VH-VL binders against Large ribosomal subunit protein uL10m (mRpL10). Designs and how they scored, part 9

Target 1, 224 residues: Large ribosomal subunit protein uL10m (mRpL10), of Drosophila melanogaster (Fruit fly) (q9vpl3)
Amino acid sequence: RGKINIQRPKAPHYERARVVAVTQPKYPELPKAKSCFKTRAERTQQQQENPYNEIIAREVRNWLDHSRLVAFFHLSSITADDIFRVRVQLHKQNLHLKSYGSKIIEQAVKNTRYEAIVPLFHSNHCIVFSPDPEKTAALLRIVRRVPQMVLLGGIVEETMLSRNQLVAYAQMPGLHAVQAQLVQTLSQAPGHLIQQLQAHQNSFVQVLDVHAKNQMNEETPKST

## First folded at step 1 (VH-VL)

Design a45 (from a4 with heavy chain H99G G100Y Y101T S102L G104S T105A Y108I; framework fv_anetumab)
Fold by ESMFold2-Fast, scan of step 1:
Structure a45 (fold): chain C 224 residues (1-224), chain A 119 residues (1-119), chain B 111 residues (1-111)
Amino acid sequence: as target 1 above (224 residues)
Amino acid sequence: QVELVQSGAEVKKPGESLKISCKGSGYSFTNYWIGWVRQAPGKGLEWMGIIYPGDSRTRYSPSFQGQVTISADKSISTAYLQWSSLKASDTAMYYCARGYTLYSAFDIWGQGTLVTVSS
Amino acid sequence: DIALTQPASVSGSPGQSITISCTGTSSDVGGYNYVSWYQQHPGKAPKLMIYGVSKRPSGVSNRFSGSKSGNTASLTISGLQAEDEADYYCSSYTSRSTYVVFGGGTKLTVL
């Protein structure tokens, strides 16, 4: 892979300027943690006709199509300060942690092969993008120290991979042929990836439900 | 090997119906979009529309909306482009091509189907 | 109807570098990073040379590179060779009434 005089692909600055011009100061500031914890009701309140949603959806489409690595995470309760620290660590490795509402994700992928993944974003989530698939190992090392972020799966070189397939990919030698072969061999149809992610979500929901029931013995403490 | 194989050349009269095909092999047909691109003799490429065979979602260029129908049969990994009534202006080479997303590039192309419409 | 603007022809000698431009608007080339370049030899189907503005598929020579500045994308071919003689088309996503638009095409002649 020659990278001779090739500029790194990125979302256009013009889109970001338009978003600022269209949405500020009308939209309230949305902290990063809050974006990952949006309820389904909050996401549903966003309108398809809203210029904000379509402009951000176009940004998400650019990230998805021009990132060679995309990783999906379930996000448990985490403070804005903690997620900011993780974002800084990831950024040093050219890994970009992003949070988007379900409606924006739906609008971004509704005419793409990734449309089937939308149901995963009904729960708290965040996404990591990178133009460099060699950074998958660095990503997993960083996230290993963040128990609130649980890897669900991802996309490498436009191929959907389950959690286990992404972990296997990260452990491969840096040989392009071997990595390409692994990605091709372990590729998942959207249905299979969604099935695995939904099973994972249901397992976590069950654990949380059991924990909540056990906590009801004497009181119902407020969860933050 | 990943490839798209198109049906053979067609010679038709104005007013006739026509359905040409594009068969995918060597990959998961339902995981990729299939687009149709037209090239009139001596002219450039023109995007007609696209289909996702997994659920048959389609998108058309306004110039071709209502003029053609794009469909797919996932059981035989084949996409189709159909006219109910051909016009002389439909004379062109027609290519099918595979896209990973609706917005991304076409990485695999069929060999093309030449359609000639004349009296 | 609307098409991206490319020069009708460009010429170069073996070993030279040439650049083909592709100009659109903020609703296509300028607004998104979905610019692709295709090479077409006479009587053949197009071949993808560049996608995502600057990325090359496997099997495409590193002599081909892509870039973008504002509303104009560029394909640069270095170390020009006889087999590079072909028609080149740019393509982009558009937020207008269609999803994809092609350029008018550029005939590259290697003299």
Scores: ipSAE 0.000, ipTM 0.435, lowest interface PAE 14.4, mean pLDDT 75

Design a46 (framework fv_anetumab)
Fold by ESMFold2-Fast, scan of step 1:
Structure a46 (fold): chain C 224 residues (1-224), chain A 123 residues (1-123), chain B 111 residues (1-111)
Amino acid sequence: as target 1 above (224 residues)
Amino acid sequence: QVELVQSGAEVKKPGESLKISCKGSGYSFTNYWIGWVRQAPGKGLEWMGIIYPGDSRTRYSPSFQGQVTISADKSISTAYLQWSSLKASDTAMYYCARPHYYSSGYYGAFDIWGQGTLVTVSS
Amino acid sequence: DIALTQPASVSGSPGQSITISCTGTSSDVGGYNYVSWYQQHPGKAPKLMIYGVSKRPSGVSNRFSGSKSGNTASLTISGLQAEDEADYYCSSYTSRSTYVVFGGGTKLTVL
């Protein structure tokens, strides 16, 4: 049954996990004599695979595989109540707000054409997924009223779009607009898209600095 | 338990039509691309094309564009490779394969392979 | 489309190490980190041994390793065993009109 079922991670079958554990190499124990020779780099490298991360990475891949619209946002400090209200508004439009750790995103997109976007997620972020690319206009209308969410860019029909390209796409009508946007974006060098996304990130940092200074200087509380 | 099971060997004459199948089981069929790879007798692997069963999007190798049709029926978790008119040069082993678990599939590796369907075309 | 270049054959003795090269262009092997290696025994379907240049799927021996330098990827098999005797194929994503391209294949003989 649809989207709800694809988000349910499946635990490994008990018998299979037991057989795998028997046939896999022993986890290395740290002999007390050898632990004194560990380098600083080795001590800082907690390189253990986390089975939970793989399960959640699979969930992320399912969202990417079923979504014709993916939008990336920087997410500044927001209350649980405020984000819940935003999530409800988005859900009414078949837009699904998700938040994942950077390591999980990296694990989900490695060995795909989206691998290069991983550095954009080292700060606080969230992602909005939808199977319907025509909901881009609805998405932008909703998030325009949420200053804590800053659009960085997205993917429409498996094509990377900058913030400005997504805004332009939202103003286009129908299926022919999707095809036109694919042609337009495919003609651009990948480096230009990464630079555009980084420029938006840098602009956001500058806006936050100005906003913080204005809040420190302003005597009157801000009202909307 | 994830597997791809292909239809049995075929012996055909030039000019005949043929449709071979590849059934996926043990995973969400509509969440993965399915690719087709050809191997002529005594030759190497040759990329043919790929389909996303969720919406039937296809991509073909230039060498096979217009020569074969790839399709899928998601209700029975089955992908197909079809010829309208076979040639002797179509004699080969045909494999279906599922890309490694990542969203775009066709950008990399195939981790699950069918057992192969041998197609022999002779007069 | 042009196939990736592999040596037709390589040979080794049990316990030795061998390396198989796979040479392409800047539009495939040199341009992306999407190189895969497959093992094929006679009459059997290919088996994925390496993906993403150097990563191993679950169940593949750590005797198999992959690397890349410029337009050339390499598969190295250490501690060679009789069971390693097979055909080996490299593949890469390509930015041209073909999404995946295979190498011509290398026959490994264990003497």
Scores: ipSAE 0.006, ipTM 0.422, lowest interface PAE 13.8, mean pLDDT 74

Design a47 (from a4 with heavy chain H99Q G100I S102G Y103N G104Y T105Y Y108L; framework fv_anetumab)
Fold by ESMFold2-Fast, scan of step 1:
Structure a47 (fold): chain C 224 residues (1-224), chain A 119 residues (1-119), chain B 111 residues (1-111)
Amino acid sequence: as target 1 above (224 residues)
Amino acid sequence: QVELVQSGAEVKKPGESLKISCKGSGYSFTNYWIGWVRQAPGKGLEWMGIIYPGDSRTRYSPSFQGQVTISADKSISTAYLQWSSLKASDTAMYYCARQIYGNYYFDLWGQGTLVTVSS
Amino acid sequence: DIALTQPASVSGSPGQSITISCTGTSSDVGGYNYVSWYQQHPGKAPKLMIYGVSKRPSGVSNRFSGSKSGNTASLTISGLQAEDEADYYCSSYTSRSTYVVFGGGTKLTVL
C-alpha cells in the first residue's frame, strides 16, 4: 500500500526548505547547506543503501529535523478522495500529511533517538508534520472526524509523547511559553502528575521496543 | 595530528561564571558531534550533552538541561561548556569527546579540564 | 538518570579471562547494537576499547572482545596483564530522553 515507488516523484525537499524557512528565519541558508552536508560516517553508511531510497530517507530526516510537531497514525482502508480531502484540511492549518514505506522510515531513523518508532510502521501508517506545535489542537480536531486515522503518539519540541500526553498538550492555551513549559515539565521536571505522564511515555517506548523485537507480531500491543 | 585540546584548570568561587573550551585539530570539525562528559572526584562518567558544530544543534542530559550551555564556533574549531553561576557541586573533571554519527560512541577524547569550585 | 548497571569491581590473575557485564533495558542495550566500552587509567582520559557491541578500533588488543545477549552486554578480557588494571565503563545509545547513557563503572584489579 502506497509503496515508495508511487510517491517518489514528489520531492519533499522543497517543502523542507519552506518549513525550515518559516520555522527558523535566523538560519535561511542552513537548510540547503545542511542538506548537502554529509559526515564521513554518514557517507560510508549511505554507500550500502540504494541511492534512490537514501534520497527519500534524507527527505524524511529533514522533515523530522525541522518539524516541531510530528504525529504518528495507524491508517485503515481509506479512499483516495477521502485522504485527499483530509490532506487539504490539514494543509490549511500548516499540517503536512505524508506516507512512506516502512523500509524508508527505518533508514531515516536508523541510528537516531527515534529508532524506537519503527515498529509503528510495519502496518499501514501515515505521519503528520508541522513547524507549529500550537497546531496540535487543530490536528486532533480534524482527525477526530477521520475514523480511519488512529493516533499512536507523537513528537513535540523533540520530546516523544504518548497519545494521552499529546492530547493533554493539545488542551493547553495557544501561548507558546505555557506550551513550552508543559513540554519541559512532561520530559524533565519531577512531580506527581508528571511521574504519571512519564510512566505513560516510558510504557509507550517499552511497548515499541518489545514490538520491534517481535517483528510484526500482532500479539504485541501497539502503543497509542 | 588528530586531537582535542582543552583549556587549562580553573579555580572558582560559588556564584561565578565560567566558560571552558575544547579545540579540535587535524580533522574536519564540522563533520563530527562534540560531547561533554563530567567526572566528579572519585566518581564515574556522566554524559552532559552534545553539539553538532555544523549547525549548532544541541542535546542535553536531563540532569544538565538548564544548568550549563554548550556552544561552538566553527570558524576556530572550538566547542564550549559554560555556567552562568557555579556551585560547589560543579567541582569535577570535564572531558570533551568526538562522537561518530550513527554509532553513538566517542573515538577521540580531550585531556580534560579540572574545575574546582570552593569558597 | 538511567545509568547502566555494572558490577563495582572485578578481579583476576595474570593470564586469566574476566568478563564485565553491563545491564540496561530494551530502550538502550537490549534494543540497539550501539554499545561501547571505555578503559580509564587513574588521572587519564577514557580510551575507546569496543564500539558497536563487538568491534575493536585500530590499536586495541584482540584480547578485548564484546558481546550482547538480551539486555546485557559483556566485555571479556582474555590473557589478563597488569596494564589492564583500570576502570571500565560501558555506554549505550538510548531511545529515551538522552542520546547516550554510561554505566556506573567497574574497577578491574589484576592480582
Scores: ipSAE 0.000, ipTM 0.411, lowest interface PAE 16.4, mean pLDDT 75

Design a48 (framework fv_anetumab)
Fold by ESMFold2-Fast, scan of step 1:
Structure a48 (fold): chain C 224 residues (1-224), chain A 118 residues (1-118), chain B 111 residues (1-111)
Amino acid sequence: as target 1 above (224 residues)
Amino acid sequence: QVELVQSGAEVKKPGESLKISCKGSGYSFTNYWIGWVRQAPGKGLEWMGIIYPGDSRTRYSPSFQGQVTISADKSISTAYLQWSSLKASDTAMYYCARSYWGTHFDYWGQGTLVTVSS
Amino acid sequence: DIALTQPASVSGSPGQSITISCTGTSSDVGGYNYVSWYQQHPGKAPKLMIYGVSKRPSGVSNRFSGSKSGNTASLTISGLQAEDEADYYCSSYTSRSTYVVFGGGTKLTVL
């Protein structure tokens, strides 16, 4: 790394702090209303003038097109240190954890067979890519120890699978011919992943409802 | 170190069968695609097909679909290219090469020269 | 048989810079950032020089650089040396008739 950058201080020291405080220029704040509000024309110009987003969207499409395993996760509150540890653990298994903004993902998959995944990214999310579908079992084992990551579904061998279908696939690691037929049999309709996600969300709501009722029952327990 | 070692040169007659090999070492064989590339004498490179040894999935070039078979044995980290009936036009250098994504080949075998003459 | 278009030959003198073009379609070079360049000396296997349009493997001289504009990718070799004399092939991922397609090859002569 840069030698001089390594030595730069994070805060002024003694007399230097006093000098910086006196000589540091004060800039007027930009009008918040103007900085916060943009017209449709300004937003359209901003979008057209941002070629970076298109480049990243193409990178996402390349990852999707060339990965034999793609897994989608909802990501709950997690520290930077914890997600870094997870990323390292996954990388040891040739599993690549990536996070992209929802707009980038939408731009990457619009007008493609993968457009159905867009609703999965309405909240915090991350994606795991791998060239090796045999790593699905390793992926699920690792993620089991990370409660902040909730499996939503994925794509195996260019076929969209629900959470339950991915779990079933992972349970048959030595039967490649049977796994291929399983993938084909389970994925009959476009948008099946969305339907499974909605069912999973309803189940989660039920689990929360049961837990809340159990908490209430524990406060006034019945003995029999 | 990563290495791909191919079988030795072959001299065959038209109509004979042939199976050539490519042994990978120094890496996880099941985590990389193995591709086969043909180069006829004095000609350019032609992609023939690719196999993922982890599950034996194959993809072939339309020009070679039905003319050759690509297979792999992950227990001995070896990929194969075979012909059921050779033609004089099969005379060429055959390379195997490794690819993580299937899109570019980072390590290449030394090549196997196949000569088919009547 | 679909192949990417390269010039058959290119020549340069030591110290010069030369560029080799590789033209495809929107379903290969234009559609994806998976363009690669290979160097082949007579009697030897090809060697990967550039992948992902512009990335160099370890051990490849920084005199070799890659770029892409639309459906055309380019390999540029600066500071030409005698050892650069070889055949150069481009390749790209394709979603059409094959998984990978090669260019016809370009013979570089350093005189």
Scores: ipSAE 0.006, ipTM 0.427, lowest interface PAE 14.3, mean pLDDT 76

Design a49 (framework fv_anetumab)
Fold by ESMFold2-Fast, scan of step 1:
Structure a49 (fold): chain C 224 residues (1-224), chain A 120 residues (1-120), chain B 111 residues (1-111)
Amino acid sequence: as target 1 above (224 residues)
Amino acid sequence: QVELVQSGAEVKKPGESLKISCKGSGYSFTNYWIGWVRQAPGKGLEWMGIIYPGDSRTRYSPSFQGQVTISADKSISTAYLQWSSLKASDTAMYYCARLGQYYTSGMDVWGQGTLVTVSS
Amino acid sequence: DIALTQPASVSGSPGQSITISCTGTSSDVGGYNYVSWYQQHPGKAPKLMIYGVSKRPSGVSNRFSGSKSGNTASLTISGLQAEDEADYYCSSYTSRSTYVVFGGGTKLTVL
């Protein structure tokens, strides 16, 4: 929406409305305007496959294109107040917390080198973006205080890293060249990265399943 | 139906400026990256850079950063490649190509090429 | 400059299968599943034959297939036909500053 105030179309003056309703139901300009507007609107509707989703997918691609640090998280149930506080803490470090639907993530990364991350986003996720890869240590320090956010992996300097590789990267000296060398070294084990990301998510799902079962076992069944 | 049409062949002298064009048709021009690829006579393909016409973001190969300018005019669905001062080593066939959502998706539609000859 | 390594030429007979290799490093071919293959006939623009290592665009014959093992991607052409005679280029995403890197090209001759 681009306007501040709601604009309401004004109805015809009462005398005009009365004449149209009673004596002249067809306006001379209405068929022509109706034909032109209806044809144009019908063309527009038929050509729109869901422009909202594509607009948001383009936003995600823009964040990926301009961020040298991207971190993926599983997000457990968290209150609006708590997530707002976390977002404020992250923003102070030039870290930007975003949440997008899994379908939008899939549309954004389809036919890109990051398509393999799609399975990470089947439910309850969030992403942190930053133009500064040296903020990885600050990110992990902040998230360590937020048990609802579980690190799954990330992308640093356009290289996909597992959770363990991202943690190792955070421990490196702040010199950009040294960190770039680590990223290259860590990326030299082809085939291992995706397995680590998926294994971590599977382990986390098992933890969630155990937790859910324990919560159910501690509750008293009410009905059947 | 989906195609890229490039401007005609150019013959220039060293030191002259040049701007060549690549016009897209049959698709949403602002939703795809346009890349530029150079092929010197008898040589292979060289990546030059890309532009996203929707917001004019550009990325250049380091070999061509500062040597050329890539731009686009979305109102006429046209991308451009420009030199401020041509060199004899710029003699080559220049292709524009459409990429998917990212430059890593492969170039699925190619222009016919613009031959640029720089000689005294 | 560092380009992906392809054999300069390859040859085959009609009806046979041939394979063209494309060797890079762990920061390009080995690190990502984004290898593309292009066919170029003399005097013509390149045509995309394979993307994403093994996927075919609409309109490309199923005689063309792609694969990857470690740092080497391969384009295989089965049932060779005279019209397959062309130059073939591989390309990959790279984590180095270039972002895209091409192979040196392979001339395919059909005897």
Scores: ipSAE 0.005, ipTM 0.417, lowest interface PAE 14.7, mean pLDDT 74

Design a50 (framework fv_anetumab)
Fold by ESMFold2-Fast, scan of step 1:
Structure a50 (fold): chain C 224 residues (1-224), chain A 118 residues (1-118), chain B 111 residues (1-111)
Amino acid sequence: as target 1 above (224 residues)
Amino acid sequence: QVELVQSGAEVKKPGESLKISCKGSGYSFTNYWIGWVRQAPGKGLEWMGIIYPGDSRTRYSPSFQGQVTISADKSISTAYLQWSSLKASDTAMYYCARHKYSLTFDYWGQGTLVTVSS
Amino acid sequence: DIALTQPASVSGSPGQSITISCTGTSSDVGGYNYVSWYQQHPGKAPKLMIYGVSKRPSGVSNRFSGSKSGNTASLTISGLQAEDEADYYCSSYTSRSTYVVFGGGTKLTVL
């Protein structure tokens, strides 16, 4: 399995490359970090390099198509050492922690059944991929010890699930028929699910806005 | 260039088994879904199911679940549609098509005509 | 089972415009932006004309355009030509137990 030839970028639909953690292409202007977090500068740099954007977008689509489990997280400030340890624990369970710029995710999922996830990635984020949906319980056990990672929702067997639905799925026994039935039963239209996720994000943004105003110690006179 | 080439027309009797093929070329076969679409004589298109050759994951239309088996052999870039016991109602044109991320079938095979009669 | 609703036939004269509708539910056409349109000439495989409601693949004439309002998607063909005479099928993602549902098809006649 070789590296993607950046000097000869391939058409996304005709030259789709397999995305494998070990064979993932190195980003030329950034360290070969496997961190789920990228700084604002790193994200901006990725957007400025159009050939790299197409290559990485293709990789994101490959991960989405090859993964029976995809989990979306909001990521608070976390050290490189801490996230590396989390990634190692996840990798032992065939769980692959990735982070991509919002524009790249939008480019990857545009005109796909996954387009509804784009609003989830307008702030700091990361995604965990796995070909094995039975690893959902292992994922949640690992992430429980990482308060910087907040579960927003996921995709199981190509069906969008809210945070609560994904948690319920994780608590099921490892029975294929029962888990498939649960996914069908708990699944929601992407529009409805995204509305619920956007409501959560709006509430979080409101909390941050109130906190910022309080930090400025501004007092408004009692309104009439 | 991307191309999907299907096996030739088949004439069968009810109760016989059949396996038709769809060979992909000009692209990474294991990185795209292959779908099967049925068209009965004079009728419209019906989606039957899809397979991801990279790991052999399948999804079937409820109407065809248990009626057919979809499989793929990635070593020869070929997908298959199989019946254990054909019925006269299986008479149709069968298309394979490459499934895009946009839930679109961007390249289609030429079709395999299956005729089942006594 | 369940199929998207298209008119059985539509007709127009050369140089005119026609529109073909495709009506579904909130669990398919109305819920997602994953509507595609295919052109099928007699005896041939379908050809992709529109995807993602309104996007054209390379090589498809700009005379073909797509749109959607509520639960109804539309394919519009402007400047009708004789070679446009064919069957047209819409398709959409569905949140039910299938990935793709097709419309019943519309026969376009260019008079």
Scores: ipSAE 0.006, ipTM 0.432, lowest interface PAE 14.3, mean pLDDT 75

Design a51 (framework fv_anetumab)
Fold by ESMFold2-Fast, scan of step 1:
Structure a51 (fold): chain C 224 residues (1-224), chain A 120 residues (1-120), chain B 111 residues (1-111)
Amino acid sequence: as target 1 above (224 residues)
Amino acid sequence: QVELVQSGAEVKKPGESLKISCKGSGYSFTNYWIGWVRQAPGKGLEWMGIIYPGDSRTRYSPSFQGQVTISADKSISTAYLQWSSLKASDTAMYYCARTYYPGSYWFDPWGQGTLVTVSS
Amino acid sequence: DIALTQPASVSGSPGQSITISCTGTSSDVGGYNYVSWYQQHPGKAPKLMIYGVSKRPSGVSNRFSGSKSGNTASLTISGLQAEDEADYYCSSYTSRSTYVVFGGGTKLTVL
């Protein structure tokens, strides 16, 4: 009887938030409540004076400096459970999902060649770091199942790559095989996919050559 | 081979202008930063500043801000260090060096150096 | 103009091991793993010997090693040879007043 056959408790979003905010006990004793009614200027100044922002920005720089794979994603609305599951799956592949505010990203990249990426982070975003560039294929396979995460681009071996370039890189043979095939690949007539792979190989080879030559301080160096 | 080749030694008088060069070869010049390091006679290495040739962004050491100008011409893969008015205290060996990226702050390779002597 | 602290000189005999220290603060050596070491022979450009605290470029002898404890980084040279006689400079990323800071340099003499 009655007009509703299914009875189910309902909690309005705003009313629930208000009840939690006004009735929830304060533990431990925190700073005076009046401090929460700061002006816009006071809030902006308070944010700028936060020492933890610089500490987090320093950690982001450390992640960028020690990662040979960095992938940038736009993040649409996603549940806490879903993002946690993705993070766990990525961690098994030595892929580390991090989320930082745009201001922190800006502070982190301010003194690097990657300052140009700041506009990518004006909306919701997340970043995946790994010391292993061979994990790009695993990353894209995992993220394919997460439509809320949209690949924007990334950095592989300190070279900035577009979304399409990262996808092409993920389809390349493993690192050792790529090195072995470089001479053979460079002599081929380029098709569209081959041109993308050759562009990636030229950038990749250049990065590897730079690293190798930076590493190769021979005791008796050779002349040209 | 990745290398940086610098311009030859300079002998100048106080008040004269000077522009020295550093040419990169064997790599994509616009993808890496070029730093300038000074070494006064018998003294240690002093960081001066750095440039990203891809967009000409510069960063200077506080000690050299306003004292020198760092620039680059990506069409000829060359970075420059310039003085509008030299002083005797500018007498030093000047090195350019490539930084992989600013966050790592290690230099390799280094140019051979340009000796600048400023005397009356 | 502010430099990391290195001893002015160090000496050893062929076959010995020596260590050169490089002391900074939590805003440079202590805060980051971005310490590098450079070797400079008289009249020559500096050469990278160690980067990232402990990593060696290809072609650099395994006699050269790097480490860090707190605010002090160290370069150790084992099995000293006459050719090791040079000036050695440490360098670090800094978050304070500049992006790069060098040590004052250490002259290594092989007796």
Scores: ipSAE 0.007, ipTM 0.447, lowest interface PAE 11.6, mean pLDDT 75

